# Miniprotein binders against b1l550: the designs that were tried, part 23

Target 1, 279 residues: b1l550
Amino acid sequence: MRLPEELLERARDIHSEAPSHRIKLDRVGSFGLKVPVEFKGFLLLAEADVWVSLPEGRRGVDLSRQVEAIYELSNPPKDPFSLCREAAISLLEKLNYADSSGVSIRFDAPLQDGESLKYYGVEISSIASDEIINKIRVEILGMTACPCTAELIRAYKSSEIAATHTQRSLGILEVSTKAEHPDPDKLASIIERAMSSPLRTYTKRPDEGGLVIRSLSNARLAEDVVREMIHLFLEEFGHLPEDTHILAAVRSMESVHMHDIYAERSFSLDEIRKEISSH

## First folded at step 15 (miniprotein)

Design w13
Fold by OpenDDE base, look of step 17:
Structure w13 (fold): chain B 279 residues (1-279), chain A 94 residues (1-94)
Amino acid sequence: as target 1 above (279 residues)
Amino acid sequence: GEIRITVEIEKDGRRIRFMYVITDPEKLEKYLEEIERIIKMFGATRIRITVEASSEEEAERLADEFRELAERLGYDEIEVTREGNRFTIEAERE
């Protein structure tokens, strides 16, 4: 049953009323929307969050306008980066009482692995105010081999290739920049290259053996992985603005312990450059 | 070469700045199209676009493209200024 439009004229605009408490809110919006995006030739259904700030003198946000803003831009489906940036700006235009807006889009990104696909997790965000800040978070699994155990076994059996325990490790790169979003495939590649070896969806026997040997020959602590990620990031993305902020992290699901090992470093490009140059 | 594009759009006292740092030439056209869409969608009455490139020639070409964009979008007053390999396009409409 659709209510008669005449009733709308009699109804108070609750959202525009003064609140009982004049307090500004940082984020008010719709979380868990599903929006189609085009990514590397794939049409994906992504999860999206949209929000705006609410001034102290306004009771509520026009949530329907927020939803309309992102869906208008999602047809036809476009790349999630453009969608995120455009939607953030659209929100500010449509909701003129807001001083800030934000969009976050999450999905599993396909990554080619020979004739098969693997994937990494990605979250793309844009926050708009007087300026736009773009944020991207990439998470991908790799494999690490423990150098400590390898050294112990080497000492014990005098083998050229020392056996060691291996485990899956989750690598994380989060980048916040005033520039456009960094390429997520490049970020994923950095994480994989920082690990002892990448994971493979499809392996033939010779390939599997090679993968393990590679891992054993490139044994790395979680700390090593993070440092390598940072190093590789600087090589690939050193051109970004100096105030760009980065989080590099690894969570190693250790196979010999009941708990995980975690390592991280948060830094800006200017800070890390100063640190490296001092050495 | 690296291209830096800074866009400032203004409408009814609201000003938004956003930036691109382009190292892959294949992405340039995509971002130019995006900028156009944003300007149109926002309904900016004033725009300021700054382009910096590794060569003067490249910067000038881009500046010309943005000037043409401003003209196409119906801006009445367009000013282009140069400082080395940096060009600034300012445009206003009533």
Scores: ipSAE 0.813, ipTM 0.933, lowest interface PAE 0.6, mean pLDDT 93

Design w14
Fold by OpenDDE base, look of step 17:
Structure w14 (fold): chain B 279 residues (1-279), chain A 94 residues (1-94)
Amino acid sequence: as target 1 above (279 residues)
Amino acid sequence: GEIRITVEIEKDGRRIRFMYVITDPEKLEKYFEEIERIIKMFGATRIRITVEASSEEEAERLADEFRELAERLGYDEIEVTREGNRFTVEAERE
């Protein structure tokens, strides 16, 4: 039942009232929206969060306008990067009392694996104020082989290819930049290349053997993986603004321990360049 | 070559700046379309677009495209300035 429009004229605009406590809020919005996006020829249903800041003199945010902003831009479905940037700006235009806005879009990105698909997790964000900052987080699983155990077994059995325990490891790259979002496929590729080997959705028997051999021949500590990720990132994305911030991390789900091994480095491009040049 | 595009849009005292660093020329058209959509959607009364490229000729071509965009969008005052391989298009409308 739709309330009569006449009742709306009598109702106070609660959102525009002065709050009992004059305090600015950083983020007020709708979380867990579902929006269609087009990504690499796939139509995907993504999860989205939208928000704006709220000034101290306003009681509430017009949440309906936030939802309208992103859905207007989502029909027809478009690339999530453009959607994110455009929606962030639209929010500021539609909600003129806000000094900042933000959009976050999350989905599993398809990645071609032979005749099948694998995937990586991606979160794309844009925060708008006087400037727009674009953020992307990519997470993808790979395989690591332990070099320490390999060395122990080598010493014991004198084998050229030493057996070692292998495990799944989650690689993470998070990039915040004033430039457009970096290519998530390239980020995923960097993570995979930094691992001992990538994971495969399907393998033929010869391919499986080859994958394991590759892993054993490229044994890496979690620390090695992070350093390799950083190295590869600099080669591919060194052209980004110097104030671009990066988080490179690995969570190794150790097969011989009950706990995980974690390694990370947070840095700006300017900072890491200075560090490397000093060596 | 690397192309850097910085866009500043202004309406009713609100100014927003955003940037593209393009290494793949195939993406250039996409971003041009995006910039146009943003300008239209925002209803900017003033725009400033700065293009920096590896060559002066490339920067000038891109600046000309943005000039044409401003004209198409109905901006009345359009000024293009040059500093080396950097071109700036400024446009204003009532």
Scores: ipSAE 0.798, ipTM 0.928, lowest interface PAE 0.6, mean pLDDT 92

Design w16
Fold by OpenDDE base, look of step 17:
Order: sequence, then structure tokens, then C-alpha cells
Structure w16 (fold): chain B 279 residues (1-279), chain A 94 residues (1-94)
Amino acid sequence: as target 1 above (279 residues)
Amino acid sequence: GEIRIVVEIEKDGRRIRFMYVITDPEKLEKYLEEIERIIKMFGATRIRIVVEASSEEEAERLADEFRELAERLGYDEIEVTREGNRFVVEAERE
């Protein structure tokens, strides 16, 4: 049943009314939208959040206009980075009472693994105000081998390759920058290279054996992984603005314990450069 | 070489700045197209684009592209200023 247009003329615009309490809101929007994106030749259905700020003198946000903004830009499907940046700006243009906007897009990114696919989690965000800040979070699973147990076994049984327990570890890189979003595949690669070995979807027996041997020969603590991630990040992305903020983290699902091991470092590029140069 | 592009767009007193730091030449065209779409979508009455490149020649080429963009989009006043490997393109329309 479509309400008669005549009723719309009589209805108060609730959103434009003064609120009972004059308080600015930071974020008002629609969360959990589904939008198509094109990523590396794949058409993916991504989850999206869109929001704007609400001034103290306005009761509500025109939510329909927010939804229209992102869907207009999603047809035809485009890369999620451009979509995110363009949508953030579009929101500010369409909702002129807002002083800030934001878009977040989440999906599993396909990653080629021989003849098969593996994946990593990605969240791409843009926040617009007087300037645009782009944020990307990449999460990918890898494998770590424990150097402590390896050393204990080595001491007990002299072998060239010390047996040790291995576990799945989740590596996380989150980057916030005034530049465009860093390449998520490069970020995923950094995480994988920082671990003892990557995970493989497709393994033949010789490949599986090699993977395990590599892990054992490259045993790393969770702390080692984080430090290696930071090191590799600086090599690949040192060209980003100095005020770029990074979170490097790892969650190791320890196979010998019932709990996980977690390590992280938050830093800006200028901060970490000063730290490293001081040694 | 590394290319830095800083774009400032303005409409009705609203100003937005955004930046690209491009190390992969293959991405340059994509970002140029994006910038054009943003300017059109926003309906900017004033634009300021700063280009910095590793060479003067590259910066100048990019500045020329942005000048042409401004012309194509119907901006009436276009000014290009050079400072070494840094070019500033400013354009305004009524």
C-alpha cells in the first residue's frame, strides 16, 4: 500500500525538526548494507556501512539519501577503494548539514594459491571532513612454529631439524593514511612473510612436507612475527605520509595451551623511524 | 618515480582535501579518472590540484592534464604555477 502523496504534504519533516536536546552526533547511518564490488577480476558482494555526522540542531539524518549515495556509485560495480572514497565525498555533498562522513566496506578477498584460492579478510574505510582519511585492515591466517619448544627438543634429542609444535596465527595490519588505501595484497603478503610459513589451500605431499620443514626452520614467536611485519611494512610502504598510523598485530592460536597469544604495536611512521634510527 | 597529488575541492564554503601517493604508474590513470569523477560529482566551483613528481617533465605533463580537465569541465579561470618539480593548478567557475 503506497500512502497517498497528499498525506506526505501534511506530515511534518521529523528529520529536520529541532531535537529535544541540542547535541551533535558523530555517526548516524546504515550498517550492514550489501553492495557489489569488483576486486581483481572478481565480482564480490561486500558488506558496507555508511554514516554522517548530525548537527545539534537537526533531529535526524536522511537515511534514504545515504543509501542512495552508495548504490548510485555501485552501479556498475567498481573497485571498493574508489567506491569508498567517492561515496564518502558524495555523502557530504548530498547531506550538506553533515560536517563529516564515513564509509566502510568488508569482504573476503580472494588470493591465488596455485590452482586454488585462499583468502584474507579486508575492511576498507574512508572518512571525509575537511580532509579524507583512508583506512584499511587486512587479516590473514598463517602458521607459526614455536622456537622455545624447538630448543628444548634440540637439547633433548640432537637433530638437525628440531620438532616443535605449530599453530595457526592470525596476522593483522591496519593502516590509516591521508594517501590512498595501501594495496591489500601487499599487506597480506607482508603478514605471510612475517610468519613461519603461509597456509596453503592446495598441497601435494611434497609441498606439504616442504611447508612444514620451512616452518620448523623459521620458528618465530608471536613477538617476532609482529616485529617482522613492521620491518617489512617499512620497506614496502615507507613512502606513505609520515603521519600515517599503523597497527601491527598477531593472534596465535597456541596448540599446547587453551588460550591464545597476542602481540601488537601501534605507531606512526615518523615515530617508528625515530625509534629505529636511535639504535 | 613517486607522484604526489593533492586535490582540494570547494563548493558553497565546503572544502575537502584528499591525496594520492602513487608509486605504481599503472594506477595513475585510474586515479586521474577518479579525481575527475569526484570533481564532477561534487560540483566544485573551485579546485586546487598540487602535483609533485620526481622530474619536472613528469610534473608538467600531469599539470597539463589537470589543466585540460579543468577546461573540459568548464572552468573559466585556470592558473598553473610552477615551483620546481611541484605544479599547482587552480581553477574557478561561476
Scores: ipSAE 0.806, ipTM 0.930, lowest interface PAE 0.5, mean pLDDT 92

Design w5
Fold by OpenDDE base, fold request of step 20:
Structure w5 (fold): chain B 279 residues (1-279), chain A 94 residues (1-94)
Amino acid sequence: as target 1 above (279 residues)
Amino acid sequence: GEIRITVEIEKDGRRIRFMYVITDPEKLEKYLEEIERIIKMFGATRIRITVEASSEEEARRLADKFRELAERLGYDEIEVTREGNRFTVEAERE
């Protein structure tokens, strides 16, 4: 039952009232929305968060308007990156009392693997104020082989291909830039190429053997993976603004330990270029 | 070549700036359409679009597209300026 309109006219606008404490809030919004997006010909259900800032003199945010903003833009389903940027701007337009807005969208991206399908994780965001900053986080699993154990075994048993322990490793690239979101498939490719080998959804015996041999022949420390990710990133995305910030990381689920090995480097493009040039 | 597009939109004293750095020509049209949607959605009374390209010719072509966009959207005053391979389209409406 809808309340009678007459009752609504008598109701105070709670959101526009002065708060008991005049304090600005950085983020007020709706988290865990489900929105349809179109990505590489796939229709996906993504998770989205939307928020705006709240000035000190306003008690609450018109949350319904935020929700309307994102759904208006998501019908019909469109590219999640465009949706993210457009929605951030729409929030500022619709909620004029806000000095900043933000949108975050999370989904699993399909990736073709021969006749099968694999995937990688994507989280994107757009933060709007006087400027828009776009952020993307890509996570994909690969395989690493330990070069230390391989070297030890080689020392005892002469073999062209030394046995070693292998494990799944999660590679992470996070990019924050004033440009548009970097291509997620390219980021995923960088991560895979930085590891000993990619993972395969579908393997026949010869293919599986080849995959393992490749990993053994390309043994890498977690540290090696991160450095390689950075190197490859600079080759592909060196054109981004110099103030672009990057996090490159790997979490190796070491098969000989109960714990994981983690390595990371955070940097700006300007910073890392200076570092490399100094050597 | 690399194309850099910087868009500034203004309405009721609010100004928002955003940027594209395009290396894939196939994405250019997509971003042009996005920019148009944003301008319309925001209801900008002032727009300033700066295009920088590897050649003057390419920059000019893009600037012309943005001029046409401004005209189509009903902006009353449109000015295009050039500095080398950088073009700026400024447009205003009531």
Scores: ipSAE 0.817, ipTM 0.935, lowest interface PAE 0.6, mean pLDDT 93
Fold by OpenDDE base, fold request of step 20:
Structure w5 (fold): chain B 279 residues (1-279), chain A 94 residues (1-94)
Amino acid sequence: as target 1 above (279 residues)
Amino acid sequence: GEIRITVEIEKDGRRIRFMYVITDPEKLEKYLEEIERIIKMFGATRIRITVEASSEEEARRLADKFRELAERLGYDEIEVTREGNRFTVEAERE
């Protein structure tokens, strides 16, 4: 049932009224929207959050305008990076009382694995105020082999190839920058290369054996993985602004324990460069 | 070479700054188109675009593109300034 439009002229604008308490809110918006995006030739349905700030003198946000802003820009579907940046700016334009806006878009990104596909998780965000800050988070699974157990077994049996426990590990790179979002495929590649081996969607028996042997020959602690991720990141993305912030992390689902091993480092590019230069 | 583009847009006292650091030439055109869309969408009355490149020639070429963009979009006052390999295009409209 649609109410007569004439009634709208008589209704108070609740959102524009003064609140009972004059307090600014940082984020008011719609979370869990679904928006189409085009990524690497795939049409994907992504999850999206949109929000703006609310000044102390305004009771509520025009939430419908927020939703309209992102859907107007998502038709036809486009790359999620431009969508995110453009939508953040559009929110500020459409909601002039807001001093800041934000957009977050999440999806599984396809990654070619031979004739099949694997994937990594992506969250793309843009926050707009007097400047735009772009944030991207990439998560991809790999495999790690424990060097400590390998050393123990080597010492015990004197074998050339030391057996050890292997497990799935989740690598994480999160980048916040004033530049455009860095390439997520490159970030995913950095994570995979930092681990003992990548995961494969399918393996034949000889290939599976080879994959495991390669992992055993490239055994790495969770700490090793994080340090390698940082090293590779600096090589690939050292051109980003110095105030760019990075989180490098790994969560190893250790096969000999019921709990996970976690390691991380948070840093800015200028900070980490100074640290490395001091050695 | 690396290209850095900094864009400042202004409307009704609101100023927004955003930046691109381009290492892949294939992405340059995409970002130029995006910048144009943003300027149009925002309805900017004032724009300031700074381009820095590895060579003066490259920076100049890009600055010229932005000047042309400003002209095409109906900006009346356009000024281009140079500092080394850095060019700044400033434009204003009513």
Scores: ipSAE 0.802, ipTM 0.931, lowest interface PAE 0.6, mean pLDDT 93
Fold by ESMFold2, fold request of step 20:
Structure w5 (fold): chain B 279 residues (1-279), chain A 94 residues (1-94)
Amino acid sequence: as target 1 above (279 residues)
Amino acid sequence: GEIRITVEIEKDGRRIRFMYVITDPEKLEKYLEEIERIIKMFGATRIRITVEASSEEEARRLADKFRELAERLGYDEIEVTREGNRFTVEAERE
């Protein structure tokens, strides 16, 4: 049913009124939108949130215009990073009373794994005001092998056992920067290379044996996985602005314990360079 | 080599600045297309694009692309200034 257009003249414009309580709001938006994106030739269904700030003198946000900002840009489907950055700017253009806008987009990214695929988690955001801050979080599973148990077993005289416990570990890199979003495949690669071994969708027995040997040969503490992630990140992305902020973390699902262990470090590029230079 | 592009767009008193730090030459063309889409979508009446590259020649070629972009989009009063390997393209339109 479509109502007569003439009603717009007679009805109050509720959104443009002043609210009873003049309190600005930081985020007013539409969350859980489904948006098609194109990533490395794949058409993916992503989940998106869009929002703007609301000044203390304005009662409501034009919510349909928020949704327009991202959907107008998503047809035809395109690169989620471009979509994220462009939509954040579009929100400020369409909703000129807002001081800031934000867009987040979440999807599972395909990654080639031999003749098959595996996936890793990606969440990106762009926050726009007089500048744009771009953030990306990548999560990918790998394998870790405990060096403490490996050393104990090695020291066990007359033992033919070359072993240690291995487990899945979730690696996390989160980057907030004024530059464009870092390439998620490069972030995922950094995480995997910091682990004892990558995980595979499937393997035949010779390849499975090689995977296990690789993990045993690269046994690492969760703490050292985080340190290696930072080292590799600096090699790949040390060119980013000095105020770029990074979180590097690992959650290890320890196979010999009833609980997980967790290690993390947050830093800016400026901060970590000073720390490394002191050694 | 590394390319730095800083874009400032303005319409009706609203000014937005964003940047790219490009080390992968394959991505350069994609970001140039993104910048053009943003300028058109925002309806910018004033733009300022600063380009910095490893050499003056690379920076100049990129600045020329932005000058041509401004011309195609109907900007007038296009100014290009240079400071070493850094070029700034400024343009306005009605």
Scores: ipSAE 0.806, ipTM 0.932, lowest interface PAE 0.9, mean pLDDT 91
Fold by ESMFold2, fold request of step 20:
Structure w5 (fold): chain B 279 residues (1-279), chain A 94 residues (1-94)
Amino acid sequence: as target 1 above (279 residues)
Amino acid sequence: GEIRITVEIEKDGRRIRFMYVITDPEKLEKYLEEIERIIKMFGATRIRITVEASSEEEARRLADKFRELAERLGYDEIEVTREGNRFTVEAERE
């Protein structure tokens, strides 16, 4: 049932009124939208949030225009990063009373793993005002092998091959920059290379043995993983604007403990380069 | 070499500035297409695109692409200026 268009002439436009309390709002939006995206040839159903700022003199946001902004751009499905950046600008075009807009898009990214597939988590956002700030967070699991236990076992027996406890560790890279979003596959690769070994969807026994030997030969503390992530990040992304902000972190699900260990460092490119060059 | 592209778009007093720092030449065409889509979608009446590259020749070739883009999109009053390896393309339309 559609109501007559003539009612628009008589009804108050509630959204354009002044509110009872004149307080600006930072984020007013539609959250949990399902949006189709295309990533590396895969059609994925991503979760998206869209929002705008609301000035103190306006009672409400035209929420249908917010939703329209992202769905217009998602048909046909396209690259989620382009969608994110374009939608943030579209929101400011469609909602001219807003000083800023934001879009976030979340999905599980497929990653080739030999003849199989694995995945990692991606969340991107674009915040637009008189400029655009792009943010990407990548999370991927890897394997770590404890060097402390490995050294104790080496000292106990004459074997040159270290044995130790291994566990899954969650690596995290989050990048906020004025430039376009960094390539998520490159961020995931940095995290995996910083670990003792990558995880595989499946292996046959000879390959599994090699994976374990690799992890034991490349034993690393959670602290070592974070430092290596930073080193590898600078090699790959040192060209980004100097005020680019990075968070590098690891949450290790230590196999011999009932609890996890966590390590993190946040920095700007300018800050970390000065720190490294002082040594 | 590294390519830096800064885009300013304007309509009805609203101005938005965004940038790209491109090190993978395979991605250049993708971002040029994205920039064109943004300009069209926003309905910009004024654009300013600054291109920096490792050589004057490379920067000039990119600036020429943006001049052609502005012409294709119906902009007039197109101006191109150079400062070393930096080219700026400015254009206006109705």
Scores: ipSAE 0.800, ipTM 0.930, lowest interface PAE 1.0, mean pLDDT 91
Fold by ESMFold2, fold request of step 20:
Structure w5 (fold): chain B 279 residues (1-279), chain A 94 residues (1-94)
Amino acid sequence: as target 1 above (279 residues)
Amino acid sequence: GEIRITVEIEKDGRRIRFMYVITDPEKLEKYLEEIERIIKMFGATRIRITVEASSEEEARRLADKFRELAERLGYDEIEVTREGNRFTVEAERE
């Protein structure tokens, strides 16, 4: 049933009224939207959140205009990064009473894996006010091999044994910057190269052996995985603004423990450069 | 070489500033198109676009693209200024 449109002139506009308690709100929005995006030839159904700030003198947000802002830009499906940045600005234009807006978009990014596919997690956001801050978080699983156990086994009665425990480790890079979002594939590549070896969707026995040999020959502490991620990040993205903030982390699901090991470092580009230059 | 583009758009007293730091030349045209879409969607009455590149020639070519963009979108008060390898395109409309 569609109600007559002339009722809009007679009904109170509840949203534009002043609230009983004049308290501004930081985030009022629609969360868990499903939006189509196109990422490197794949059509994906991403999850999105949209929000705006609400001033103390306005009772409510025009929630349909929020949803309209992102859906108008998502048809036809397009690059999720452009969608994110454009939607954040569109929200401020459509909801002119807000002093800030935000958009987040989450999806699994396909990644070629031999004759098959694997994936990594991506979450991006754009927060707009008098400037725009863009954030990207990528998460990808890899394999780590423990160098401490490897050294202990080498030193044991027989040095002909090459062994250590291996496990899945979740690598995380999160970047917050005033520049456009970094390329997620480059971030994922940095994380994978910092690990002992990548994970594969499937392998045949000779290839599986090679994967294990690679991991043993490239054994790394979780701490050193984080350090390597930082090193590789600076090589690729050292050009970003000086106040760009990065978090590099690894959560290692250590196969010999009932709990995980975690290592992280957060920094700005100007901070880490000063640290490295001081030796 | 690096290309840095800073965009300021303004409408009804609201000013938004955003930037791009482009190292992949294959993505430049995509971002130029994005900037044009943003300017049109926002309905900006004033824009200021600052471009920097590794050479004056490259920065000038980019500034010319933004001057042409402003002309195409109907801006009349278009000014282009230079400071070394940095060009600023400012434009206004009613």
Scores: ipSAE 0.801, ipTM 0.931, lowest interface PAE 0.9, mean pLDDT 90

Design w5
Fold by OpenDDE base, fold request of step 20:
Structure w5 (fold): chain B 279 residues (1-279), chain A 94 residues (1-94)
Amino acid sequence: as target 1 above (279 residues)
Amino acid sequence: GEIRITVEIEKDGRRIRFMYVITDPEKLEKYLEEIERIIKMFGATRIRITVEASSEEEARRLADKFRELAERLGYDEIEVTREGNRFTVEAERE
């Protein structure tokens, strides 16, 4: 049943009323929306969150307008980065009582792996106020080989390539910048190159053997991985604004323990450059 | 070369600033189109676009594109200023 439009003239707008308590809210919105996006030739169904701030004198947000804002921009489907930035601005335009807005889009990004596909996790966000801050989080699995155990085995058996325990490790790069979102494929590549070896969706016998040998020959601590990620990031993205903030992290699902090993570094580009220049 | 574009849009006292740092020339056109869409969508009455490039010639070419954009979008007052390899396009409409 659709209510007659004439009833709207008689009904009060609940959202525009004064609240019982005059308190500003930081975020009010719709979470868990599904929106189509185009990414690297794929049409993907992404999860999206949209929100705005609510001033102290307004009871509620026009939630329908928020939903309309993102879906209008999603037809036809476009790249999720442009969608995120444009939607954040659109929210402020449509909901003029808000002093800030935000959009978050999450999906698994396809990555070619020979004849198969692997993937990495992506979370893209844009926060708009007097300026726009763009954030991207990339998560991709790789393989690490432990250099400590390798050294123990080398000492025991005197082999050229020492056996060691290997495990899946999740690499994480999170970037917050006033510039546009950095390229997620490049971020994923940095993470993979920082690991002992990448993972493969499908391996034949020669490929599997080579993958393991490479890992063993490039054994790295979780700490090594994070440092390498930072190094590679600076080479690729050193052109970003100096106030760009980065989180580089790795979670190693150690095969010899029930728990994970975790390492991280949070920094701005300015901060890390000063640190490196001091050596 | 690296291109930096800073865009400021204003409507009814609301001002929003956003920036691009472009190293891939293939993405430049995409971002130019995005900027145009944003300006139109927002309904900006004032725009200020600053372009900085590795050469004066490149910066000038980009500034010219933004001037043309402002003209096409119906802005009445358009001013272009230069400081080295940095160009600023300011435009206003009623």
Scores: ipSAE 0.806, ipTM 0.932, lowest interface PAE 0.6, mean pLDDT 93
Fold by OpenDDE base, look of step 17:
Structure w5 (fold): chain B 279 residues (1-279), chain A 94 residues (1-94)
Amino acid sequence: as target 1 above (279 residues)
Amino acid sequence: GEIRITVEIEKDGRRIRFMYVITDPEKLEKYLEEIERIIKMFGATRIRITVEASSEEEARRLADKFRELAERLGYDEIEVTREGNRFTVEAERE
C-alpha cells in the first residue's frame, strides 16, 4: 500500500532538520548494494557501497538519492572503474550538502587460465572531495615453496632438486592514486610472478609436474614474495604520481604450521624510490 | 608516450579535480568519453583541462579535442594556453 502523497506534505523532512548534536559524520550511506558491471566482456553482479559525508547541521542523508545515483549509471552495465569515478562525482552533485563522497565495488574478476577460468578478488574505490582519489585492491592466490626446508633436504640427501613443503599464499596489492585505477590484471600478474608459481584451475599431468618443479626451483619466503611484488610493481607502474600509496602483502598458509605467515610493506612511490636509490 | 590529463570542473562554488595518466593509447578514447560524461552529468559552469604529452603535436591534438568538446557542450568562453608540451583548455558558460 502506497501512502497518499498528501501525507508527505504534512510530514516533517526529518533528514533536513538540525540534529540534537551538531557533529559532522565522515561516511553515511548504503552498504551491500548489488550492481551489474561489465568487465572484460563479462557481465558480473558486483557488491557496492556508496556514501557521503554529512555536515553538522543536517540530521540525515537522503539515502534514496545515493542509491539512484549509482543505479542510473549502472544501466546499461559499464566498466566498474568508470562507474566508480562517475558515481562518486554524481553523489556530490546530487547531495550538494556533502563535502565528500565515496564508492566501493567488489567482485571476483575472471582470469583466463588456458581453456578454463581462474579468478582474483578485486575492490575498486573512488573517494571524491576537492580531488578524486582512486583505490584498487587485488587479492590472488599463488603457491610458495619454502627455501629453508629445501636447503635442509638438499644437505641431507644431496639431490639437485630438493623436496620442500609447498603452500597456498594470498598476495595482496592495494594502490591509492590520484590517477585512474591501475589495471587489475596487471596487478594480479605481478602477484603471480612474485610467487613460486601460479595456481592453475586446469592442469594436465605434464603441466602439473612442471608447475611443481617450477615452484621448487623458485623457492621463496613470504618476505621474498613481498619484495618481488614491490620490484615488479615499480617496473610496471613507476609512471604513477609520486604520492601514490601502495600496500604489498602476502599471507602464507603454511602447510607445516598451524598458523599463517604474514609480511607487508606500505609505501609511497617517492619514498620507495629514495630507499632504492640509497643503495 | 605517456599522456597526463588533469580535469577541473566547477559548479556553484564546488570544484572537483581528477587526473588520468595514460600509457596505453587504446584507453585514451574511453577516458575522453568518460570526461565528457562527467562534465555533462555534473553540469559544470567552468572547466579547466590540462594535457601534457611527450610531444607538442600530441598535446595540441588532445587540446583541440577538448576545445571541440567545450564548443559542442555550449561553453561561451574558451581559452587555450600553451607551456611547452602542456596545453590548458579553460571554458566557461553561464
Scores: ipSAE 0.801, ipTM 0.929, lowest interface PAE 0.6, mean pLDDT 92

